VHH binders against Uncharacterized protein F13C5.5. Designs and how they scored, part 21

Target 1, 168 residues: Uncharacterized protein F13C5.5, of Caenorhabditis elegans (o76565)
Amino acid sequence: EICPMDKHAICNTGHLSCTCSVSQEDEAPVPEISCNALIARDLETGNFPVVSVEFDLNNSAEALEEFPEDAFRDKISSSLRVDEEDVIVLRTSCVGTDDTLTIQFVILKKDTNSSALPFAIEDLIDAESIATRMKAMGHLSQIANLDVDTIEYTEELVDLEFEPSNLE
Below, E stands for the ipSAE of ESMFold2; O stands for the ipSAE of OpenDDE; V2 stands for 0.75 times the mean of E and O plus 0.25 times the DockQ between their complexes.

## First folded at step 17 (VHH)

Design u5 (framework vhh_lunsekimig_d3; at its last look DockQ between E and O 0.51; V2 from the best seeds 0.49)
Fold by OpenDDE, look of step 17:
Parts: sequence; C-alpha cells; structure tokens
Structure u5 (fold): chain B 168 residues (1-168), chain A 118 residues (1-118)
Amino acid sequence: as target 1 above (168 residues)
Amino acid sequence: EVQLVESGGGVVQPGGSLRLSCAASGFTFSDYYLYWYRQAAGIERELIASIDWGGETNYVDSVKGRFTISRDNSENTMYLQMNSLRAEDTGLYYCAADSDLYEGREYWGQGTLVTVSS
C-alpha cells in the first residue's frame, strides 16, 4: 500500500532526482538534495507556489505499493500538452492519513533550461492557472488509476520529517 | 482574427432537442481543448461539457445521457447535441477553446441563447 509512507521517496530522475518524502529514516541511499532545492524560494516567505493534488486511496483500482510517478507525469503532460520532463514532482506525502495521498508538483515554462538549478519562480507556469485548467478538464478525476479528490494551488509545501543535506 | 461563433440556439419545448454549433476561425481546433459552458439568468456560468485533444468527452451530471459534445477538426467546428431538454437547461451557451499551457491561449464565443419553455 502507498500509505502510510514509511520510507524516503525519490521523485524525478536524472539531475532532478530529489527527496520528495521523508517519513522515516531509510537505510537506502537517497539524493542529498530535497526537492525544495530545485526551486528558488521567496526570500521573505521561503515558499513558492505549487500545484497540489490530493488522491483518495479508499477506492483505488489496484493495490499500489508506491506512487506511480511516471504514470502521473504522463497523464499530466498529455492532458495539459506539456513536455513530460517539464513536470517536476516536489512532494509525495501521506502525512496524517492512511487513505489520502498528496502530490505537489510544478511545471516549467517551455524554454526553461532544465539544467539551470535552482529554477526561479519565473521559470514556472503559474500554479493557479494550472490548477484551474486541470479542474476544468473534468477527465482528470482519475490520474494513474488513483481517484482525485482535490486539485489546488498552494505555497504551503508538505513538510519533510527529515531534511537532507543541501550543501552542494 | 480569432473568432468563435455559436449557433443553433432557439426556443424549444421541454423534451425537445437542439444542436448547437461552434465555428472557429483564425485558429485550428485540433490544437485546442474544447468546452461548452452555459449561463442561466442570475447564475454563474458553468462548465457542462468538454472534449479533449483525443476526443475524450466529459459531462456534468445534470446533462449526462442527454447532451453529446463532439468536434469536427476538418470543419473546425464543435457541436453540442442536446436531447430531452428541460426548463433548467435554459441559458446562454458559450463555446470555449484552450490551448496548451505553453501557449496559454483561451478563446470564447459570444454565446447562443437556448430557451426551454412550454
């Protein structure tokens, strides 16, 4: 089962690979960067806007042991007609629940240099706009065989229980 | 010039049918996600049907089984077949087209009036 999430979760691949969930310390090697490090934070608030999708796991079509990130990214990219590589997942979390999964992600603008880390907020498509579009589509009631409960934008990221070292 | 023009609205009795059309000019539907909205008097505009890039359709519950959205990319026209019309279906019907998020384009028609009355 996806929840509860008792181990570190790694999101994205390649140079964007980062720790996106930490509920308990895992012995497995994890990226030494939090997904937060991928985005330049606001200097005053320390936050940045993200799209937040909450899934209801009670009626899942199949028993998933982990978040199907690739399927998620594929559905998002195909539905919104953005490049899959521009969908950056920042959080996967079951914090506080066993029957809900929260995914937080951003989408890069088309001409964003994916190697230029951290991404500036200006390099991201407006999260509110994305959330609004997703809600309007209607067919995004299910993503990667998971039932979508809510779609919103927020600047409040789900907390990591443990912050990996971001010294590099 | 980009334009969406709705047509097919009119007065119909309960139980009747109408077919709305939305003709696009200045852009190509095949590159857009398409919607039908409606707005009844004194009520906020509501999304009632959508058809995505691949032709997958979605409907609000109130119109499911009665309304059918379709698109003809060759004619650059979208349709809304409305059957078993009810009084509560009365309103101004709008078509809309959204591009991908990179382009960030959204177009709206001026609307066509549908009146369902005995």
Scores: ipSAE 0.545, ipTM 0.798, lowest interface PAE 0.8, mean pLDDT 90
Fold by ESMFold2, look of step 17:
Structure u5 (fold): chain B 168 residues (1-168), chain A 118 residues (1-118)
Amino acid sequence: as target 1 above (168 residues)
Amino acid sequence: EVQLVESGGGVVQPGGSLRLSCAASGFTFSDYYLYWYRQAAGIERELIASIDWGGETNYVDSVKGRFTISRDNSENTMYLQMNSLRAEDTGLYYCAADSDLYEGREYWGQGTLVTVSS
């Protein structure tokens, strides 16, 4: 298994293109692999300003087969009073340790045309403002039944654990 | 036109109490996230307490149990009740208000000085 969260594991690093592949064998339900070509990253560094949420998986690690992205987006949107469709998850990663999960996301500004891909920084709510408000909230110690360790503003997107391949 | 004005700062002895007020003019608090920040000399401004639209509060560990943030939307005013004051509480106290994230409006006061000294 390349990443426990297959839906977000396959993105081209450093370029504004993506390659998709199937992550599981045919006999089990196979989720569609998502490609994360949603943002206009800096071409030299790959950087993009995001909110980074780190989860502590100590009590949930063995049971977590798939990140509950819909529940995450529901909680974020209801807590911050934004539309769920404006919450865009960019990275779902186990980088650093088996006991943690890192989610990186952005939020579209109101009235942003969701078809105008890739999104530029100007299309997004200021990520530092989002992180500041989330850290001030007392009820975000758990999101989607996962324990939150940290919430941070960062410009460093998590590197993918594996380079994507279209081999079958 | 738009202002946040802090008041209630002053000099107090250790163990004493102060109540800070933050009054808004030119806008209405009711849909805003409200904050108190503290800045000691030579140190970056730090968030110490917050209160959301529904009255839920959050505090940094150093002030929990001693400070209480509250809001009175009908008076367009936020408060910080500061009890059991310590020398390390000395600093300039700012109120701040953030709108919902889509509007992206943020307002700051000019600060009120709190000095805890023998």
Scores: ipSAE 0.409, ipTM 0.654, lowest interface PAE 1.6, mean pLDDT 74
ESMFold2 (binder alone), look of step 17: mean pLDDT 80; pTM 0.792

## First folded at step 18 (VHH; framework vhh_3k1k_2)

Design k52 (from k41 with D99E; at its last look DockQ between E and O 0.01; V2 from the best seeds 0.00; counts 0 for: pae O 10.5 > 2, placed apart)
Fold by OpenDDE, look of step 18:
Structure k52 (fold): chain B 168 residues (1-168), chain A 119 residues (1-119)
Amino acid sequence: as target 1 above (168 residues)
Amino acid sequence: QVQLVESGGALVQPGGSLRLSCAASGFTFSDYYMRWYRQAPGKEREWVAAIDWAGDETSYEDSVKGRFTISRDDARNTVYLQMNSLKPEDTAVYYCAAESDLYEGREYWGQGTQVTVSS
């Protein structure tokens, strides 16, 4: 079952692979990079603008053991007409509940240099705009066969339950 | 016990230089973004400079660009503010702040250090 999580969640692929959820402090080795490291927050305001999608797992995730990230990214990319590789997942969280999953993500602009980590806020499509567009899309009531409860713009990331760590 | 202790504040003449230090303890310094703020008498506290947790990205308020430099030494759990070409309008209490989105949006503040620029 997706929630509660019982292992580290690794989000994205390739050089953007990162730990986006931690359920235990002393689990198997995971990528050294927290997904927080992929995007530089606004240094002036301290904001970390992202799109937050909250899923209701009741009656929709019974057969799933993990968050279907690829299907999620595919749906986002097709709906918003962006490259799937530019959809960056930063959080997968079940903190505080077993029947709700929160996914936070950003979308890179097309001209963004993927080798220049961390990405700056200006390298991202405006998260508030994305959230607004998604809300206007009636077909996004379900993503990756999960029921969408809410789509929101937020200026902060959901906290990690534990610090990512690697066992030696 | 979490502590941020600023130091280096002094009285200097216009055109002078100061280097402020903020020594951190009681938390994982390397996981925090560090910022300097200042508050002049009768004015609201304003953001001055910031540096990310990696130490690669810096940002400055427009009025201090080219004059102030923020840096951090994670080995010493210290953030610095090099202030050059100081002006009377830079007179304020300078505060160090630490913020992290990893740990429940924790934010810590120092007690401040007085910087006075006067002829």
Scores: ipSAE 0.000, ipTM 0.255, lowest interface PAE 10.5, mean pLDDT 86
Fold by ESMFold2, look of step 18:
Structure k52 (fold): chain B 168 residues (1-168), chain A 119 residues (1-119)
Amino acid sequence: as target 1 above (168 residues)
Amino acid sequence: QVQLVESGGALVQPGGSLRLSCAASGFTFSDYYMRWYRQAPGKEREWVAAIDWAGDETSYEDSVKGRFTISRDDARNTVYLQMNSLKPEDTAVYYCAAESDLYEGREYWGQGTQVTVSS
């Protein structure tokens, strides 16, 4: 089981990945930068345009302990022929619990300064264009040995119960 | 100037075979993901088959799997669709499409070639 609890996600800068965890205050001093600090989101709504991939875990091999983020980024980058470092995973969410995993990500434009945080919408490749291209690809029904249920454009980021960050 | 030109469409009897070709020019063919689509009269255009940049991965819509084969010849800048065991339901205009890497975000479409399957 990759995410045993509702609404968990953690972001680690440098290796921009999010892993589900139990949201507890004893985990407050996370040494990594929060995924919320990676993007210049709408502060009132929390909205930001992303690609949302939903996986059906019913047929996956024995429960994942961690989302295979490196394999995910590798498959996305090779399929779209972009640099792996430009694929930024913002959310790894287990809402839906036993059989569903949702991954939300963006892709930086070519030659974007990856140290100039936070990223604005203009720094990113249009998420709707990414989702449209991915849905047209026949070989993305499985990514990182996980069965893809949907690929959609959305502006609704999954909420975080806890924001682990060195920036707090 | 970029062009994709389909050819090989014809009238065939059920159970027959056809080979469609799509000749590409004006871009580096080996950098493009290639696809075939079709559009039957009064219907939406639907995806049929795809082949990646290197030709290592192919994929097919369920109704054509096992009957159609996509391939590419980079020396001739051409993608092919071999269609076997044709059915009346395969009647459509067939289009090839090319898509670049995501940074460029370019896509190109051909004009189409008519395939008609009837007795």
Scores: ipSAE 0.309, ipTM 0.589, lowest interface PAE 2.5, mean pLDDT 74
ESMFold2 (binder alone), look of step 18: mean pLDDT 84; pTM 0.849

Design k53 (from k41 with G105N; at its last look DockQ between E and O 0.86; V2 from the best seeds 0.61)
Fold by OpenDDE, look of step 18:
Structure k53 (fold): chain B 168 residues (1-168), chain A 119 residues (1-119)
Amino acid sequence: as target 1 above (168 residues)
Amino acid sequence: QVQLVESGGALVQPGGSLRLSCAASGFTFSDYYMRWYRQAPGKEREWVAAIDWAGDETSYEDSVKGRFTISRDDARNTVYLQMNSLKPEDTAVYYCAADSDLYENREYWGQGTQVTVSS
């Protein structure tokens, strides 16, 4: 079961996907870099523009124990014709609900070095444009076999379910 | 110069069929995601159909599923909309749209073609 995400570990799989799994802290190694370390937020507001996808987990997630991030990134990559490595998932959240999963992600500009951390807003494709494009495509009712409820642009990042201590 | 030109719009009776064409020029057609939109009088423009870059994936608005078919001919730089079993509620100006990848972030629109379904 994906939700509730009471205590899931953030993980890096080598492509800066810091929310690659929804698992208990004791079940997964703590990554060296947290999701918050990947981005440079606005200094005044703390905001960071992202695309937010809300999934309805009812009927679509019965067999899933983890968010299928690789499948998600693959679908985004293939649909928008961007490199999969440029699709960066920053948040996975079920806060306040058992049947809704919110995924927040960004897409790096083509010339952005994926290892050049932290990413700033100017390193990203405009999130509002991405959201608009995704809505207009018409075939993104499902991503990674999860039912898409809403796609939107937001400047607010949801809180991390778990902030790893990065203890060795 | 980039250009999308729709054609094929006409007056037809309910139950009739039309085939719309959208001819593209001035850009690499095969590198674009193609869509059809329509706008009825007094209504907002709505998405109708889409076909992906390679023509492998198509999608449709619920109200046109089973009746409309989108296809593309990259050799002719043309996207088509086959409309069968037309209904009065399908009356609208139909627009063709071309979308690049998000790295380029380009979008082009045609001028539209009028489709009228009436007895």
Scores: ipSAE 0.644, ipTM 0.814, lowest interface PAE 0.6, mean pLDDT 87
Fold by ESMFold2, look of step 18:
Formats: C-alpha cells, sequence, structure tokens
Structure k53 (fold): chain B 168 residues (1-168), chain A 119 residues (1-119)
C-alpha cells in the first residue's frame, strides 16, 4: 500500500524529502527533482554510502497509507540527538516484496549549509558509523511505528524508476 | 577524566534480586544515552537494556523483559539496572556504556561488575 510500484522515489524541492509515484503522467504530486540531485554520486556506478533500514510489513501493511517520513526523521534525530533537518531521506522503496519497505538515508554534519546542493560524502556523517551506532545504541525494534528488520551500511542505492531531476 | 564505574555485582541465588549502579563522571550525564551489556563466560558481549537522554524510552533484550528495569537519576549521574527473578543464565560480567549525540560520536565503557546466580 505504501509504494505499489517498484523502485519509486521522487523528491520535492525545498523539503529534501521523497515521495512514491506510479508514473509521471498520472502522478500526484507532480515530480520536481530526483533525490539523486541531493548527492554527488560516483559518476560510473551511481554508488553512495548510506544507512539502509528495512521494515517488516507483515501484519502491518494495511494500517499504513503513506510512509510517515516526518515521524521517521523525528525518531532518527531524537535517537541520535541530531537536528531533524540534518536527516536526509534519499530512498523510499518497496522493491522486491509486499512484505518490506526500504528507507535509505544520510545525516549532514553539524553546521552544513543544507541549501548547498549536491552534498558530497565529506558533508555527511560517516554512514558506517551511523549504522554501527544504531545497532549498538539499543534495540531499535520499531521506528515510526514500523517494525525494523535490519539496519545496514551500504553503498548501493536502490534505483529510481523515474528520474526527472536537473542532475541527469 | 571520563569514568563509568559499575557496582552492585554479587553472588545471588536463583529467583533473587540485585540492583546494579553505574556512576558517571567527567561529562554532562544528561547528554548521554545509557546502556547495559553483559558477557557470560565463553560468550560474546551482548546488549541488555538501554535508556534515552530523558528517560522517556527504554528497551530490553527479549530474555530479560519483565524481569529487568533500567532507570536513570540525572541528579546523581547514575544509571541503574534492577534485576529480578534472576536465573543462572543471567550470570555474566555486566558493563555500562554511555553514548553522546551523533555529531560528537563519543562512547565510554565501564570496567564491569560480576553477577553470579547459583544455588
Amino acid sequence: as target 1 above (168 residues)
Amino acid sequence: QVQLVESGGALVQPGGSLRLSCAASGFTFSDYYMRWYRQAPGKEREWVAAIDWAGDETSYEDSVKGRFTISRDDARNTVYLQMNSLKPEDTAVYYCAADSDLYENREYWGQGTQVTVSS
């Protein structure tokens, strides 16, 4: 129910957030830019280091009509004691199964100009450190009322199905 | 200097209770997320419980839920682990840990206190 189409993630400008879409012609909201415009990815591979959180949607999928991104950012920022605006969600994906939701995010270093796009790896807190800290801090079994299955460091971003951004 | 000092470890019988304390110094205690870990003989260190900065959120490993309670007293710079209905499987060295905010990304550990549960 959250992202009925595989590999959908679209960003609205100014909010640094992602929405799922079905196609450009029938979409609501109309896509403005790709989340890829937020980050300076590797030119050859498209790789970028992120924290990847997989949620288990078994027995909970019918209760969730839209990904609660604000609640997710609030929980991440309060748990790690960083500013909510520094938590940047890059991907929201249901790819693979009806049973999972994958969220990929990064966190800006303190005092980073959030309007200076695209962000380079040096603008971000080390993603492997974030994932390690989240695993070690305590049992994060639930974020934004969703059951967490895994928290992992990865350099593989899930692909966007449609990419309307000015950064190609 | 930054220090975490655990205390309260003892030999107790099965079904007994014990309260562990972790006294902190050398940092602003209210800025830190507090955790308990344990390490049984021949096993890896494992997470037990955690409590956030305000004490509003606590979490526990499944095997200790309903028996252990974590709490904090910011005025005394101390975190506690109340352990009830103790089992032989709870025998371990118990460690306290403190985590700063992610921007500073600092972590401190205590030296541990031994808990032994046996008849």
Scores: ipSAE 0.450, ipTM 0.656, lowest interface PAE 1.5, mean pLDDT 76
ESMFold2 (binder alone), look of step 18: mean pLDDT 84; pTM 0.847
ESMFold2, look of step 20: ipSAE 0.416; ipTM 0.711
ESMFold2 (binder alone), look of step 20: mean pLDDT 84; pTM 0.847
OpenDDE, look of step 20: ipSAE 0.576; ipTM 0.777
ESMFold2, look of step 21: ipSAE 0.449; ipTM 0.661
ESMFold2 (binder alone), look of step 21: mean pLDDT 84; pTM 0.848
OpenDDE, look of step 21: ipSAE 0.603; ipTM 0.784

Design k54 (from k41 with S59T; at its last look DockQ between E and O 0.93; V2 from the best seeds 0.61)
Fold by OpenDDE, look of step 18:
Structure k54 (fold): chain B 168 residues (1-168), chain A 119 residues (1-119)
Amino acid sequence: as target 1 above (168 residues)
Amino acid sequence: QVQLVESGGALVQPGGSLRLSCAASGFTFSDYYMRWYRQAPGKEREWVAAIDWAGDETTYEDSVKGRFTISRDDARNTVYLQMNSLKPEDTAVYYCAADSDLYEGREYWGQGTQVTVSS
């Protein structure tokens, strides 16, 4: 079960996704890079613009033990016609709930090297534009077999469910 | 110059059929995600149908499922909306929209075509 995430760990999949899985902590490898190491927050506000997708896990996640990030990224990639490697998941969270999952992600600009860390706002496609596009498409009611409840733009990042000690 | 020109709107009786066309020019049509919207008087513009880049995936608003069909002809730079079993509640101005990939970040709209369903 995906939520609650209190016993889940962040993992690396080989690309820069630090929240690739919500597996049990003792079963997941320790990530080399934390999500916080991937981003350069606004110096004044501390904000970082992202797209937030809230999933309703009721009746859609019964067979899932972890967040299917690869399927998620694939769907985003194919739907918005961006490179899958440019879709970066920064947060997975179900704080305060057992039946909802919030995914926060960004998409790198085409001319941005995926390994050019940390990512700054200038390296990203406008998150508000992404959210607006996604909502307007009409076919993103389900992503990676999870029911989409809401899609929104936010400048706030939710807290990491698990913070690894091996920070870059 | 980029243009999207809708046509085919008319007055029809309930149960009737119409076929809307949206002719595109001034951009690479095959590189765009195509959508139909409609706006009834006093209501917000609502999404109706969409067809993906290659025409492999089509999606519809719930109220038009089974009645409307979106298709595209890249050779003619045209997207279509076949509307069958029309209802009075389908009365609206119908708009065509073209969306590029997010790298390019472009969106184009037509001027709209009036569809009126009335006895």
Scores: ipSAE 0.575, ipTM 0.777, lowest interface PAE 0.8, mean pLDDT 87
Fold by ESMFold2, look of step 18:
Structure k54 (fold): chain B 168 residues (1-168), chain A 119 residues (1-119)
Amino acid sequence: as target 1 above (168 residues)
Amino acid sequence: QVQLVESGGALVQPGGSLRLSCAASGFTFSDYYMRWYRQAPGKEREWVAAIDWAGDETTYEDSVKGRFTISRDDARNTVYLQMNSLKPEDTAVYYCAADSDLYEGREYWGQGTQVTVSS
């Protein structure tokens, strides 16, 4: 079952691989850097503009063991007609529940050098514009076979309760 | 100049059928996601149907599912809304909208066409 998570979640691939969720029951160190390292967050607040998608898991299939990130990325990129590699997932969190999954992501601008970390807000497509487009499209009531509850712009990242990487 | 021009709106009896057309010009039609919206008097504009760039995926608002069909003809730069089993609550101005890929982030709207369902 996707929630509650019983292990750290790793999001993205390649040089962008990072820890996007920390299990509260995990006893072992995470071998990947935090997804916080990918973005230039506000130092005072930790804020960063993202698209936040909340899934209602109450009627989801019990057969899933983890969030289907590849299917999520595929649906987002095909729906918005952007390259899959430009969709960067920063958070995959149950926020302490077993019936709600929150995914927070950003999308790189077409010309962004993906090796120039951390990404500044200017490197990313405006998150409010992304959320507005997604709500207007009408066919995103389900993503990766999960029921979408909300799609919102926010600057409030879900907390990674412990910094999950020694490399930050 | 980009234009979306809806047509086909009419006064129709309950249970009747109507086909709306939205003719597009001024952009590469096959690059755009097409949608229909409607706005009843005193109400907010609401989404009705959408069709993706390839025409492979169509989606509908629950109250019209099974009655309305969206389609596109890229050779004519036109999107259609076939409306069957019309009800008085389908009375609205129907709008066509077009969305580019997200990198360009363009969105265009038509002027609307009036559909009235009454005896």
Scores: ipSAE 0.425, ipTM 0.724, lowest interface PAE 2.0, mean pLDDT 84
ESMFold2 (binder alone), look of step 18: mean pLDDT 84; pTM 0.851

Design k55 (from k41 with R106K; at its last look DockQ between E and O 0.76; V2 from the best seeds 0.58)
Fold by ESMFold2, look of step 18:
Structure k55 (fold): chain B 168 residues (1-168), chain A 119 residues (1-119)
Amino acid sequence: as target 1 above (168 residues)
Amino acid sequence: QVQLVESGGALVQPGGSLRLSCAASGFTFSDYYMRWYRQAPGKEREWVAAIDWAGDETSYEDSVKGRFTISRDDARNTVYLQMNSLKPEDTAVYYCAADSDLYEGKEYWGQGTQVTVSS
């Protein structure tokens, strides 16, 4: 099942590989730098503008063991007609649930030097514009065989790790 | 330079049919995602239907699903909206819109064509 995650999640490839979720159930050390390292977050608030996609995993979570990031990236890039490598995933979070998955991502502007980390807001396509176009497309009610519940612009990144409950 | 020109709007009785067309010029038509919107008096403009760059995928707002069909003819640079089983709530100005790839982030709109469904 995708949620809850039993292992730390790594997103992206190459020099952009980063930890996009930390699992409380994984004894292994976090294997990559945080995806926070890719972006120049607001120094006071920690905010950064992203597109946030929430998936409803009911009945799908038991058929899949991991988030299909490659299929997600492929669908986003083909739908918006951007290069696949410009789609940067920053978060894959279950937000303490086993039936919802939140994916947060940004898209590099054309011809951005992907080695010039961290990316500033100015290096990225306007996240509100991305979310608005995705919502208007209508055919994104399912991405990577997962049911999309919401697509929103936000500046609030989900926490990199869960806040575990003592009530379990 | 870029032009989108809608036509085909008319007064029609409930249950009737209309075909709207949107003729495009000034851009490479096959590179654009095409959409129809509508706006009733005193209401916000709402999305109606969309068709992908290649025509592989179409999508519809729930209230028109099964009644409206979007299509494109890339040889004539035209997008169509076939509207069947029209209802009074379909009364609106219908707009054609075109979206570039996300890098350019450009959006173009037509001037609209009036559809009125009434007895």
Scores: ipSAE 0.448, ipTM 0.735, lowest interface PAE 1.9, mean pLDDT 85
Fold by OpenDDE, look of step 18:
Structure k55 (fold): chain B 168 residues (1-168), chain A 119 residues (1-119)
Amino acid sequence: as target 1 above (168 residues)
Amino acid sequence: QVQLVESGGALVQPGGSLRLSCAASGFTFSDYYMRWYRQAPGKEREWVAAIDWAGDETSYEDSVKGRFTISRDDARNTVYLQMNSLKPEDTAVYYCAADSDLYEGKEYWGQGTQVTVSS
């Protein structure tokens, strides 16, 4: 089961994956970089514009033990014709529910080096534009075999369920 | 100059068929994701159909599935909407839209063509 995603950890396995596993910290290697380390939030508000996708897990996630991030990124990249490496997942959350999963992600601009951390708003494609495009495409009813309920733009990032210490 | 020009709209009886065309110019057609929208009087514009960059993937609004078919001819810079088994509720102005990749972030729209289904 994807939800609840207790101790959901971020990884930096080369593609800056924010969704690594649902295992506890003592059960898996501690990632070197946390999701919060990937981004430079607004200094005044703490906000960071992202695309939020809400999935309905009731009929689509029975066989999944974790969020299929690679499949997600692949679908986003192929659908919007952006490089997969530029699709960065920043949050996964099941807070307050067992049957819905919220994924928040951004897409880097074409000239942005994916290793140039932290990412600023200026390094990203406008999240509102991305959300609008995705909603208008019509074929994104499923992503990574998960049923899409809503696609929206938000400046609010959900809290990380688990953020391990950055170990270098 | 970028241009999308819809054609083929007409008055037809229920159960009839129409084929809409959208001719594109002023941009590299093959690099764009193509969509059809429609807007009925007093209603919001709604998505109808889409076809991806290579023409391999198509999608449709639920109400038109099995009746409408979207296709593209890159050699002619044209996207089509074959509409069969037309219903009065299909009456609307139909619009063609072209979307680039998100790196370019470009979107173009046609002026629309009127489709009226009435006995």
Scores: ipSAE 0.588, ipTM 0.779, lowest interface PAE 0.8, mean pLDDT 87
ESMFold2 (binder alone), look of step 18: mean pLDDT 84; pTM 0.846

Design k56 (from k41 with A54E; at its last look DockQ between E and O 0.80; V2 from the best seeds 0.59)
Fold by ESMFold2, look of step 18:
Structure k56 (fold): chain B 168 residues (1-168), chain A 119 residues (1-119)
Amino acid sequence: as target 1 above (168 residues)
Amino acid sequence: QVQLVESGGALVQPGGSLRLSCAASGFTFSDYYMRWYRQAPGKEREWVAAIDWEGDETSYEDSVKGRFTISRDDARNTVYLQMNSLKPEDTAVYYCAADSDLYEGREYWGQGTQVTVSS
């Protein structure tokens, strides 16, 4: 898996902050730092250019227990005709509300070694170009059976080391 | 030289049908994602329909769902838009567009064909 934690936890019935991690159901702490090992970001700013997809969960027919990351990757890769292995999910966040989920991801350039961590900006397809193309495609109003609210380019990557866990 | 050439635009009465064609040349057609857009006088261009690489996925703007059908014929390098039950609000210049895979990142546009729906 790209995220070294087993699963992302999403609870649509309560007030939770979620990360690129499994829900902490016992005393063991969730290892937030492992998602930060995927990219070579500037330690002073924490910034990294990404595509940010926000989902509106208010109209979901089923409560989400887990983000469907494989279905997300499959839809993105098939829609843009890139290899699924090149789609790297960096952040899963529902901070601030029960009714939205934000996914931040990047796509590796053709023939980049996907196991040569950490990835630098030079290893990635231009995120603004990805976001612009996704907005133009029309059939990405729903991804992985979730309703898409926005698709945007941003350089403000959510820092997992400062987010509360879902189990605080 | 890459070209997309739309045809089939006409004046038609409400309730009528038209079939638009977009003939492609200068690239491998089956490697491209195809789209239709339209632009009404004094308005901004809006997306209408899209069809993926193999034709397995199609999508439509809400106001045309059930009335318009996008299709592709890779043997003839052509994408079509079948427009049924036409309404005056469908009046616009219709454009086709083609997108390569993301690694190549190429995009092409046609010059447009006029569709007018009035009695």
Scores: ipSAE 0.450, ipTM 0.644, lowest interface PAE 1.4, mean pLDDT 75
Fold by OpenDDE, look of step 18:
Structure k56 (fold): chain B 168 residues (1-168), chain A 119 residues (1-119)
Amino acid sequence: as target 1 above (168 residues)
Amino acid sequence: QVQLVESGGALVQPGGSLRLSCAASGFTFSDYYMRWYRQAPGKEREWVAAIDWEGDETSYEDSVKGRFTISRDDARNTVYLQMNSLKPEDTAVYYCAADSDLYEGREYWGQGTQVTVSS
């Protein structure tokens, strides 16, 4: 079960992607860079444009204990024909529900160095355009074997369930 | 100059078949994701079918599944929509769309071709 836990941990997937992972805090290593450290939010509003994918976990997630981020990124990469390394997952959240998983991600522009942190809005492909494209593709009813319920553009990032210390 | 030109639209009886073609020019066809849309009178334009760059992945709107088939011929810079078992509700102007990868961020549309299904 992907959303069995009350508290999610921030995980480092090893490719400079920081997610609020659906794992126990004590079971996941604390990343060196927090999720918020990856991005430069709007200074006034705190917003950051992202693509949000909502998954229906009913029936599709029975065999999964964690969000299959690599499979997700691979599917996004292959479907939109972008480099997998440019697909940055920022949030994985089950807050408020056990049946729905929300993934928020961005895609770096081709000229953006993946290690050039923090990412600013101008370093990203327009999230609204990405969401619009994804909606119109028709074959993204499943991603990483999870049933897609909704795809949308949002400027609001889901809150981190906790802010772990990334101190060395 | 970039062009997408749809053809093959006609008046057919219910249960009939049509094959739409969309001929592309002015861009590298193989680098684009191809889609068919349709717009009926008084209705919004709706997605109908899609085929990826390699032609390996196809998708269809629910109401046309099993009846319509999208395909592409990169050698001819053409995308096709085979429409079988046509219904009156399939009556619409059908549009071809070409989408580049998101890095390039380009989208092109044809002028459309009229498909009318009526007894």
Scores: ipSAE 0.593, ipTM 0.782, lowest interface PAE 0.7, mean pLDDT 86
ESMFold2 (binder alone), look of step 18: mean pLDDT 84; pTM 0.845

